# VH-VL binders against q8ixk2r445to577, part 340

Target 1, 133 residues: q8ixk2r445to577
Amino acid sequence: FFGMLQNKGLTDYCFDYNPPDENQIVGHQVILYLCHGMGQNQFFEYTSQKEIRYNTHQPEGCIAVEAGMDTLIMHLCEETAPENQKFILQEDGSLFHEQSKKCVQAARKESSDSFVPLLRDCTNSDHQKWFFK

## First folded at step 16 (VH-VL)

Design j33 (framework fv_axatilimab)
Fold by ESMFold2-Fast, scan of step 16:
Structure j33 (fold): chain C 133 residues (1-133), chain A 120 residues (1-120), chain B 107 residues (1-107)
Amino acid sequence: as target 1 above (133 residues)
Amino acid sequence: EVTLKESGPALVKPTQTLTLTCTFSGFSLSTFGEGVGWIRQPPGKALEWLAHIYWEDEKYYNPSLKNRLTISKDTSKNQVVLTMTNMDPVDTATYYCAHKLYPGRAFDIWGQGTMVTVSS
Amino acid sequence: DIQMTQSPSSLSASVGDRVTITCLASQGIHYYLAWYQQKPGKAPKLLIYGASRLQSGVPSRFSGSGSGTDYTLTISSLQPEDFATYYCQQHDRYPWTFGGGTKVEIK
């Protein structure tokens, strides 16, 4: 799977990664923004290792969640995917983070007029349902 | 359909407190994604954002006016209230409340505006 | 605060003209940019959100473009009802800020 990763409950909002510093491509939080259809900063790849990979900039990044945290941060991809970078895209559209046993949910980013994907207890909410376009 | 209307108009003396109520219909401010903001415009000048309240009751204020502003909502009455203390003649402006659905979008429906005049 | 510099402050145009209004942000705003139209004595009307998204009901002659710090509103063929003041707004960071406005007047 690859493409724009969209939320079922937030029609026309896509995973979006646009670091402010071109020399610091990793380490920043992933957000959700209006889908523009041009790929680039909204283009992601779901790999056989259960990674959500970003390769529009170099070095290639992989979305991770640090232990005890709920934010999705861009980290360097590793030769063998570590557990904190593994997400299961389930049949119902849920994006399950294996290490934490939580699901990715669309929520408002604090101190911002932006949506952001966060780890939350798994529910049947459309805000926890994702698909590649 | 979404509609909003500001209370007023108002004539306020310097140092007094202004209270404006925005009454709306067509949406609930308890519904996911909903929000209401306040914007003002002095005669012949540009628009200035004052405050915003989101559905989860988080509130944001223009820092230049933050110590004077309070925004609150009453979801059962479909109202948002803006209070501004220590009014000054330079605060004379048309005050608008406006609807915004979802972070990332813009103010899509505006009230007609209410004229607030500050003079002795 | 993010400063929004809008140019020109005013312009005179004729029906059928192509009109372009520019908005410059003091720092990158990642497409968190809206355009509004305001007629005398009336509330602003949303034209464009997300830098390039046409609000429902707005004529297709209006378009928005740009990225980073530089954004433009274009009216491809000016109509009589388009004579108004236009404002850009950023909402990337608090406080949200508006441009100074561009008044489009009859030539």
Scores: ipSAE 0.756, ipTM 0.909, lowest interface PAE 0.9, mean pLDDT 92

Design j34 (framework fv_axatilimab)
Fold by ESMFold2-Fast, scan of step 16:
Structure j34 (fold): chain C 133 residues (1-133), chain A 120 residues (1-120), chain B 107 residues (1-107)
Amino acid sequence: as target 1 above (133 residues)
Amino acid sequence: EVTLKESGPALVKPTQTLTLTCTFSGFSLSTFGMGVGWIRQPPGKALEWLAHIYWEDEKYYNPSLKNRLTISKDTSKNQVVLTMTNMDPVDTATYYCAHKLYPGRAFDIWGQGTMVTVSS
Amino acid sequence: DIQMTQSPSSLSASVGDRVTITCLASQGIHYYLAWYQQKPGKAPKLLIYGASRLQSGVPSRFSGSGSGTDYTLTISSLQPEDFATYYCQQHDRFPWTFGGGTKVEIK
């Protein structure tokens, strides 16, 4: 799937990656912002390896969660997806992070007027349901 | 329908503390996504953001005025209070409170504003 | 702090004119931009949020565009009720800051 990854409970908010510099594509947190489809910051590819990729061109970024953390950050993609970069988009819309056994949930970003996707215990909340558009 | 209304003194003497209350209806500031901010406008000048409080009780202040500002909420009364210490004539302005639905959005509903004059 | 520079500070226009107001941020604000309309003695009214999204109830003659540091508000066919002062606001980073305002006056 390729498109804007939107939250069901937070109508019109999409995964958004805004690196501070075009040369610093990795290491920064993924946020949720109003779905606008402008630029390349909101277009992601969900791959057969269960990756969420940013920039379909080189260098490709892949969303990851570091051990012990709950924030989604951009890392470089690898030829074989590591476990911390695998998210299972389930039929009910939940986005399950295999390594942590947690689900991606919309929450407010600290020190920012933004929402952010965070790992939380899986619930049936619409704030944990996602879809591509 | 969301409504907000500012209340407080119209006249304040230099060095005094200003306390403004924003009374609102149509939403609860304990509800996910809700926020209320304070903005002021000196006569004939531009708008200046002062402070914001989110539903989770996180508070943010304009650093230029942070030493003087306190924002708090009372969700049971549907009120947000702004306190500003050590008032100066330069603080003469119309003060607004405004509702914000969700981070990332803008101030969609504003109070009518209350004019505060600082003079001796 | 992010500085918001609006231009022009004032302009004169006639009913039916196309009016463009620009807002320049001192650093990239990633579409965290709103436009407000203010009439004398009244509170500001939200027109555009998210740089390009029209607030419910706002006439379609208003539109917003831009990216990075450069944003514009366009009124495609000015109406009598549109004579007002317009402000842009960034909320990408605290402190949130407003532009100096653009007064749209009758020509």
Scores: ipSAE 0.761, ipTM 0.908, lowest interface PAE 0.9, mean pLDDT 92

Design j35 (framework fv_axatilimab)
Fold by ESMFold2-Fast, scan of step 16:
Structure j35 (fold): chain C 133 residues (1-133), chain A 120 residues (1-120), chain B 107 residues (1-107)
Amino acid sequence: as target 1 above (133 residues)
Amino acid sequence: EVTLKESGPALVKPTQTLTLTCTFSGFSLSTFGMGVGWIRQPPGKALEWLAHIYWEDEKYYNPSLKNRLTISKDTSKNQVVLTMTNMDPVDTATYYCAHKLYPGRAFDYWGQGTMVTVSS
Amino acid sequence: DIQMTQSPSSLSASVGDRVTITCLASQGIHYYLAWYQQKPGKAPKLLIYGASRLQSGVPSRFSGSGSGTDYTLTISSLQPEDFATYYCQQHDRYPWTFGGGTKVEIK
């Protein structure tokens, strides 16, 4: 799957990555913003290694969650995907982070007027369900 | 149908505290994503954002007004209250409350505004 | 604070004209921009959110565009009811800030 990764519970909100410095793509938090179809900040690929890859630019970035954290941040992709970069996209649309046993949920970003994907206890909420366009 | 209406005193003396109430209908501030903000406009001047409260009770304030502002909500009464301490003549303005559907969206429905004059 | 510089401060136009209003942010705001219309004695009305999204009920002659720091509101064919003051607003960072306004007057 590839394209705009959209939340089922939020009308027209997509995974979005906008690093402050285009020359340094690592270490910043992924957000959710209005789906605009421009591709640059909102184009992601779900790979056979269960990665969510930001590969419209080089070097390629992969979404990760650091141990003990609940925020999704951009890391460099590795030859063999580490466990903290693996998300299981289930048939019902949930994104399950196996290492933490938590699901990706749309939530408000601290100190900003933005939604953000965070790890939360799994529920059947539409705010935890995702799909590619 | 979302509606909001501001209420409070039309006249305030310098150094007094202003309390404004926003009463709304057509939505609940317990609903995921919802928020209400306060914006003011002095006569003939631009809009100035004052404060915002989100559905999870997180609150944000304009730092230029420092600790003069307090925003709170009463979800059961469908009300948001703004308190502003130490009023000054320069605070004379029309005060609006406005609805926001989700973070990342804009203020889509506004109250009619209430004019507050600060004078001795 | 993010400064929003709106230009022009005022303009005169005739019915049927194409009108463009520009809003410049002092730093990148990643499409966290809205446009409002305000008529004398009335509350502002939302026209555009997310830099380019038309609010429900707003006529299609209004459009928004831009990215980064530079945003534009366009009215493709000005109507009599469009004479008003227009404001841009950023909400990328607190405090949220508005532009100084552009008054669109009858020529």
Scores: ipSAE 0.692, ipTM 0.900, lowest interface PAE 1.3, mean pLDDT 91

Design j36 (framework fv_axatilimab)
Fold by ESMFold2-Fast, scan of step 16:
Order: C-alpha cells, then structure tokens, then sequence
Structure j36 (fold): chain C 133 residues (1-133), chain A 120 residues (1-120), chain B 107 residues (1-107)
C-alpha cells in the first residue's frame, strides 16, 4: 500500500508531513490537510511490518507515538520496526496502534486551524477510518 | 442552507463596549469541525480577522486586539457573541460573522455585515 | 504576523480578458490560502480554498494555483459580473491575515 492516506469521515483530508528543514525530517508532528497531491509531503507507504513510512528523504522516516503521548511524530525507521512505530490497518479501515491499544483519529491541532491524526480510544467512527488513495 | 446574521448597535461612543451577536441556522456549533469567526472591514479598507471559536469551545483572537476581545458561543441559541471594549473611532467598520466547515478550509458563508460607527 | 501582499492593487480589464492576481506571503503558508470576491456594499464570497480548490457554485473560469509563499488567482475569461475587489487570506498561523485587495475595474 502506498499513496495518499485519506480519512473516511473527512472529505478530502490526507496525512501530510511538511518538515521545516528538508535535511532534518524527524521530530515533527504529522498533520491532516486537503488532499492536493502537490509535492511529496502527502505520499506515504504502509509496509508489511505495519509501518507508515515517509520515504521522501534520507534517512527514511517512520510515524511513531511516544509512550504516554497521543501525537503522531516522525522518527527514524529501524531494521526491525519498534512497537511504537506499528499501526495495524484493519479491514474496516481502523489504524490500531498496538503498543497503546488506541486508534488513530482525526482531531483539531491545538493553536492551529489544522486537523491532525491523534491516538484516541477506539470507536466505530468514520473519523477513525483510513484508506490509501 | 447555512445562514448567519449579525446584530448590534449601529452607533457607539468612544470608550464604550461593543457587543455583537451572530445568529445562525443550518448547522450546530457543537458539530465536529464547525467554527465561526468575526471579521471587520473599515470603509474603503481591507478585511481584518478579529476572532474565531471552534466547536470544542477553543477561542483565538487577533493579538493586536486580544486585550479588548471576547468571543463566546451559546449552542442552544445558535449564537456567537463578540464583545470589544474601549471602542475608538478607528474601530468604525462593517463587522461580519462567518462560518467555517472544517479546520483547513475557508470562510464559506458570511453574514450580511453590520455597520458600526464610533463617534461622539 | 504573516504579511500578505497582493499585486496589483488595481487593474483595468475588458470582458473576455484573462486576469491574474498575485498574493505573496512573508513566509511559507503550506496551501492555507483562500480567495474571496467582494462587490460594493456586499459581504465577501468564497471563491477558492486550499489554494486551488474551487468552492461549490463558483464558475470554472476561476482557478487558483501556487505553493510556498507565491499564490495566484486567475480568471480565464472575465465576465461583467466579475468586476469586484478580490482578497487573499492565509490561515496557516494566527493571526489570520488578508491581503490588501485587488480592484478589478472596467477598461
């Protein structure tokens, strides 16, 4: 699976990663924005190791959630995916973060006019359903 | 159909407090993604954003005016209220409230505007 | 604050002309840009959101493009009802800011 990772409950919102410095791709929060297809900031790969990869630049980035946090942050990918970088894309479209036992949900980013993916208790909401476009 | 209408005094004296009410229909400000903002426009000048309130009751203000502005919502009445203290003649403008469907989108439906003149 | 500079501040055009209006942000705004049309005595009307997305009900002769700091509104074939003032707006960072406006006048 690869392409634009879109939310089912939000018409035309996609995972978006726009690092301030192209040569430092880690440490920043993933956002959701209108699916425009411009640049590589909306292109992600879902791997057999359950990673969501941003492979635009070297080193390759993998989305992770730190223990006790709810934000999706870009980290360095590893040879064997650590548990905090594993998201199970379920048949119903849920992205289940196994380490926290929570689901990725669209929510508003504090202090911003932006949606972001955040970990929330799992529900059957369309705001927790995702697909590759 | 989303509609909004501003109401409030047409004339305000310097140093007084202005209270404007935005009454809307066609959506609820408790619904996921909804927001309402206030924008003003002095005669012959550009648009200026004043404040915004989201469905979660989070509030944002233009820092140049933040000490003077308060925005609130009453979901049961379908109203958003803007209060602006210490009015000055330079605050003379048409005041608009506007609907925003989701964060990341724009103000898609605007009220007709209400003209507020600040003079003695 | 992010400053939005529109150019030109005014232009004269004839029906059928291609009109372009430019909006320059003082820093990158990642497509958080909208275009509005305002006729005298009326509220602004949304034309374009997300830099390039046409608002429902807006004629296809209107289009938006751009990235980073540089954005453009194009009217491919100007119609009589298009004589108005156009504003760009960024909402990437608070405070949200509007451009100074571009008045499109009859030649």
Amino acid sequence: as target 1 above (133 residues)
Amino acid sequence: EVTLKESGPALVKPTQTLTLTCTFSGFSLSTFGMGVGWIRQPPGKALEWLAHIYWEDEKYYNPSLKNRLTISKDTSKNQVVLTMTNMDPVDTATYYCAHKLYPGRAFDVWGQGTMVTVSS
Amino acid sequence: DIQMTQSPSSLSASVGDRVTITCLASQGIHYYLAWYQQKPGKAPKLLIYGASRLQSGVPSRFSGSGSGTDYTLTISSLQPEDFATYYCQQHDRYPWTFGGGTKVEIK
Scores: ipSAE 0.711, ipTM 0.885, lowest interface PAE 0.9, mean pLDDT 91

Design j37 (framework fv_axatilimab)
Fold by ESMFold2-Fast, scan of step 16:
Structure j37 (fold): chain C 133 residues (1-133), chain A 120 residues (1-120), chain B 107 residues (1-107)
Amino acid sequence: as target 1 above (133 residues)
Amino acid sequence: EVTLKESGPALVKPTQTLTLTCTFSGFSLSTFGMGVGWIRQPPGKALEWLAHIYWEDEKFYNPSLKNRLTISKDTSKNQVVLTMTNMDPVDTATYYCAHKLYPGRAFDIWGQGTMVTVSS
Amino acid sequence: DIQMTQSPSSLSASVGDRVTITCLASQGIHYYLAWYQQKPGKAPKLLIYGASRLQSGVPSRFSGSGSGTDYTLTISSLQPEDFATYYCQQHDRYPWTFGGGTKVEIK
């Protein structure tokens, strides 16, 4: 799958990655923003290794969650995906982070007027359901 | 539909505390994504954001005024209250409360505004 | 704080004219920009959110564009009811800040 990764519970909100420095592609938090349909900062690929890849720049970025944390951060992709970069996109749209046993949920970013994807205990909320468009 | 209305005193003396209430209908501040902010506009001047409260009770204030401002919500009464201490004549303005559907969106529905004059 | 510089501060136009108002942010705001219309004695009305999204009920002659630090509001064919003051607002970072306003008045 590839395209704009959209939240089922939030009409017109997509995974969005816009690093503040064009030469620093990694290290920053992934956000959710209004889907613009132009690709670019909202274009992601779900891979066979269960990665969510950001391929618009070099080196390629892969979304990761550090142990004990709940934020989705852009990391460098590895030849073999580490466990903290693996997300299981389930049939119901849940995005399950197996290392933490938690699900990706839309939530408000601390200190910002932004939604962000965060790890939370799994529920059947539409705010935890995602699809590519 | 969604409506908001500001209420409070029209006249405030210097050094007093201003208390403004925003009463709303058509939504609940316990609903995921909802928020209410306060914006003011001195006569003939530009808009200035004061404070915002989100559905999860997180609060944000304009740093230039943060020591004077308190925002709170009463979900059961559908009200958001703003208090501003140590009023000064330069605080004379029309005060608005406004609804925001989600983080990342804009203030989509505004109250009519309430004029507050600070004078002795 | 992010400064929002709006230009021009005022302009005179005739019905049918194309009107362009610009808003410059002192740093990148990643499309966290809204445009409001305010008529004398009235509360502001949301026109555009997310830099380019038309609010429901707003006429299609209004459009927004831009990215990074530079944003524009365009009225393709000015109507009598469009004579008003227009404000841009960023909400990328606290404190949220408004531009100084652009008054669109009759030529």
Scores: ipSAE 0.706, ipTM 0.895, lowest interface PAE 1.1, mean pLDDT 92

Design j38 (framework fv_axatilimab)
Fold by ESMFold2-Fast, scan of step 16:
Structure j38 (fold): chain C 133 residues (1-133), chain A 120 residues (1-120), chain B 107 residues (1-107)
Amino acid sequence: as target 1 above (133 residues)
Amino acid sequence: EVTLKESGPALVKPTQTLTLTCTFSGFSLSTFGMGVGWIRQPPGKALEWLAHIYWEDEKYYNPSLKNRLTISKDTSKNQVVLTMTNMDPVDTATYYCAHKLYPGRAFDIWGQGTMVTVSS
Amino acid sequence: DIQMTQSPSSLSASVGDRVTITCLASQGIKTYLAWYQQKPGKAPKLLIYGASRLQSGVPSRFSGSGSGTDYTLTISSLQPEDFATYYCQQHDRYPWTFGGGTKVEIK
């Protein structure tokens, strides 16, 4: 799958990677923002290796969750994907982070006027359901 | 239908504390994504954001006024209350409360506003 | 604080004219920008959110565009009811800030 990754519970919110510092593209948090349909900062690829890849930037970025954290951050993609970069997109739309045994959920980003995807205990909430558009 | 209405005193003396209440209907501040903010406008001047409260009871204040402002909500009464201490004539303005559906969106529905005059 | 500068501060135009109002942010705000219309004695009304999204119920003659620091509100064919003051607002960073307003007078 590839395209804009949208939340089922939030009308018109998509995964968005738009770091404030263009000189340091990786290492920043992924957010959720109004879907614009233009690709670029909202274009992601779900790979057969279970990566969520941002490939409009060179070198390619892959979404990861660092040990003990719950935030999704952009890391460099590696030839062999590390476990912290693997997400299972399930039939019900849940996005399961295998290493932590948690699901990606839409939540409010502290200190900003935006939503953010975070790891939370898996539930049947529409805020934990995702699809490509 | 979402509606909001401000209430409070029309006249406040310098150094007094202002308390404004925003009473709303058509949504609950316990609902995911909901928030209510306060904005003021001195006569003939631009809009100024004061404070915002989210459904999780997270609060944000304009830093220039932070030590004077308190925002709170009473979800059971469908009310948001703003308190502002040490009122001064320069605080004379129309005060609005407004609904915001989600973080990342804008203030989509506004109350009619309540005029507060600060004068001895 | 992010400073929002609107231009022009006022303008006069005839019914049917295309009107453009600009809003310049002192730093990039990543389309976290809204436009409001305010008529005398009334509360502001949301026209545009997310820089380019038309609010439900707002006439299609209103449109917004822009990215980074530069944003524009356009009224494609000015109507008598569009006499008003227009404000932009950024909400990328706290404190959220408004522009100084643009007063549109219909000739």
Scores: ipSAE 0.702, ipTM 0.901, lowest interface PAE 1.2, mean pLDDT 91

Design j39 (framework fv_axatilimab)
Fold by ESMFold2-Fast, scan of step 16:
Structure j39 (fold): chain C 133 residues (1-133), chain A 120 residues (1-120), chain B 107 residues (1-107)
Amino acid sequence: as target 1 above (133 residues)
Amino acid sequence: EVTLKESGPALVKPTQTLTLTCTFSGFSLSTFGMGVGWIRQPPGKALEWLAHIYWEDEKYYNPSLKNRLTISKDTSKNQVVLTMTNMDPVDTATYYCAHKLYPGRAFDIWGQGTMVTVSS
Amino acid sequence: DIQMTQSPSSLSASVGDRVTITCLASQGIRTYLAWYQQKPGKAPKLLIYGASRLQSGVPSRFSGSGSGTDYTLTISSLQPEDFATYYCQQHDRYPWTFGGGTKVEIK
């Protein structure tokens, strides 16, 4: 699967990675923003290792959540995906983070007029359901 | 179907506290993503953002006015209230409340505005 | 605070003209920019959000473009009902700030 990763519960919001420093691709939080349909900063690949890869830049980034945290941060991809970078995309559209046993949910970013994907207890909410477009 | 209407006093004396109520219909502030903001415009001047409240009850204020402003919501009444203390003649303006569908969007539906004149 | 500078502050145009209004942010705002139209005595009306997205019900002669710090509102063929004041707004960072406005007047 690859493409724009969109939230089922929001009209037109996609995973978006647009760090302020183009020379530092890692360490910044992934956000949700208006889908523009052009790929680029909204183009992701879901791999057989259960990674969500950011392929529009080299070196490639992989979304991760550090132990005890709930934010999705861009890390460098590794030869073998570490547990903090594994997300199970389930049949109902849920993105289950194996290490934390939580689901990715759309939420508001603190001190910002932006949505962000965060780890939350799993529910049947459409705001926890995602699909590639 | 979304509508908002501002209400409050048309005349306020210097040093008094202004309380404005935004009554709305066609949405609920308990709905995921919804928000309501307050914007003012002095006669003949530009728009100035005052405060915003999101569905999860998170509040933001213009820092130049933060010590004077309070925004709150009553979800059951479909109302958002703005309170501004220590009114001054320079606060004379039309005050608007406006709906915003989601973070990342803009103010898509505005109330008609209520003119507040601050004078002795 | 992010300063929003609109240019020109006013312009005179005729029906049928192509009108361009520019909005410059003092720092990058990542397309968190909206354009509003305001007629005398009325509330502002949203025209464009996300720098380039046309609000439902707004005529296609209005378009927005830009990224980073430089944004533009274009009216491809000015109509009589378009004589108004136009404002840009950034909402990338608090406080949210508006431009000073551009008054589009009859030539």
Scores: ipSAE 0.750, ipTM 0.908, lowest interface PAE 0.8, mean pLDDT 92

Design j4 (framework fv_axatilimab)
Fold by ESMFold2-Fast, scan of step 16:
Structure j4 (fold): chain C 133 residues (1-133), chain A 120 residues (1-120), chain B 107 residues (1-107)
Amino acid sequence: as target 1 above (133 residues)
Amino acid sequence: EVTLKESGPALVKPTQTLTLTCTFSGFSLSTFGMGVGWIRQPPGKALEWLAHIYWEDEKYYNPSLKNRLTISKDTSKNQVVLTMTNMDPVDTATYYCAHKLYPGRAFDIWGQGTMVTVSS
Amino acid sequence: DIQMTQSPSSLSASVGDRVTITCLASQGIHKYLAWYQQKPGKAPKLLIYGASRLQSGVPSRFSGSGSGTDYTLTISSLQPEDFATYYCQQHDRYPWTFGGGTKVEIK
């Protein structure tokens, strides 16, 4: 699958990665912003190795969650996907982060008027369900 | 249909505490993504944001007024209350409450406003 | 605090004119910007959110553009009901701040 990764419960919000320096794609938090339908900074690819790749720029970035954290951060993709970069997109739309045993959920970023994807205990909430458009 | 209406005193004396109530319908402030803010406008001047409360009960205040402001919600009554201490004539303004659908969006539906005059 | 500077503070225009209002932020606000219209004695009305998204029910002659620190509201063909004061607002960082307003007056 590839395209804009949209939240089912927030029909107008998509995964969005807009690093401050276009020539350095790693180290920053993935956010959710109003879907614009243009691809660009909202275009992601779900791979057979269970990665969520950002390949608008080179080298390709892969979404990861560091041990003990709940935020989704852009890392460099590796030849063999490390466990912290593996997300299982389930039939119901849940994104299950295999290493932590938690699901990706839309949530408000602390001290900000913005949404971000965070790891939370898995539920049947539409805010934990995602699809490519 | 979302509606909001402000209520409170039209006249306040200097040093007194102002309490304004925003009563709304058409949404619940326990619903994911909902928020209500307070904005004021002195006669002939620009809009000034005062405070905001989100559905998860997180509260934010304008730092220039934070020591004077308290915002709270009562989801069962569909009300948001703003309290402002130590009123001064410079606080004379029309006070608005407004609905905000989601973080990242804007104040889409506003109350009609309530004029508060601070004088002796 | 993020300062929002609107220009011009006032302008005179005729029906049918293209009107452009600019909003400059003192730092990047990542398109967390809205435009409001206010008529005398009334509450503000949301026109644009997310810098360029037209609020439902707002006429298509209104449009917003911009990124970073520089944002613009355009009215492509001014109508009699458009004579009003317009405000921009950033909500990228607390405290949220409004511009000083632009009064659009009949010429």
Scores: ipSAE 0.764, ipTM 0.910, lowest interface PAE 0.9, mean pLDDT 92

Design j40 (framework fv_axatilimab)
Fold by ESMFold2-Fast, scan of step 16:
Structure j40 (fold): chain C 133 residues (1-133), chain A 120 residues (1-120), chain B 107 residues (1-107)
Amino acid sequence: as target 1 above (133 residues)
Amino acid sequence: EVTLKESGPALVKPTQTLTLTCTFSGFSLSTFGMGVGWIRQPPGKALEWLAHIYWEDEKYYNPSLKNRLTISKDTSKNQVVLTMTNMDPVDTATYYCAHKLYPGRAFDIWGQGTMVTVSS
Amino acid sequence: DIQMTQSPSSLSASVGDRVTITCLASQGIKHYLAWYQQKPGKAPKLLIYGAYRLQSGVPSRFSGSGSGTDYTLTISSLQPEDFATYYCQQHDRYPWTFGGGTKVEIK
């Protein structure tokens, strides 16, 4: 699967990664923003190694969650996907982070007027369901 | 449809506390993504954002006025209340409450506004 | 705080004219920008959110564009009901801030 990764429970919000410096692609939080349909900073690929890849720049970025954290951060992709970069896109649309045993959920970013994807206990809410378009 | 209406005193004396109530219909402020903000406009001047409350009860204030402002919600009454202490003639303005559907969007539905004059 | 500078502060135009209003942010605001229309004695009305997205019910003659710090509202063919004051607003960072307004007057 590839395309714009959209939340089922929110009208027109997509995974969005717009790093402030194109020479420093990693280390920043992935957010949710209004879908624009043009790919670019909202274009992701779900790979056979269960990675969510950001293919807009080279080297490619891969979404990761660091131990003890709940935020989705952009890291560099590795030849063999590390466990913190593996997400299982389930049949019901839930995005399960295998290492933490938690699901990706839409939530409001603290101190910001924006949505972000965060790890939360799995609840089967539409705000935890995602699809590519 | 979504509607909001402001209510409160039209005249406030200097040093008094202003309490404004926003009564709304057509949505619940317990619904995921909803929020209500307060904006004011002094006569002949630009709009100024005062405070915002989100569905999860997180509150944000304009830091220029933060020590004077309190925003709260009563979801059972469909009301958001703004309190502003130590009123001054410079606070004379039309006060608006407005609905926001989701973070990242804008104030899509506004109340009619209520004029507050601060004068002795 | 992010300062929003609108230009011009006022303009005179005729029905049928193409009107352009600009809004400059003191730092990048990543399309967290809205445009409002306000008629005398009335509350503001949302025209555009997300820098270029038309609010439902707003005529297609209104359009928004821009990125980073520089944003524009365009009215492609001014109608009699469009004479009003227009405001931009950023909501990228707290406090949210509005521009000083642009008054579009009858020529």
Scores: ipSAE 0.768, ipTM 0.910, lowest interface PAE 0.8, mean pLDDT 92

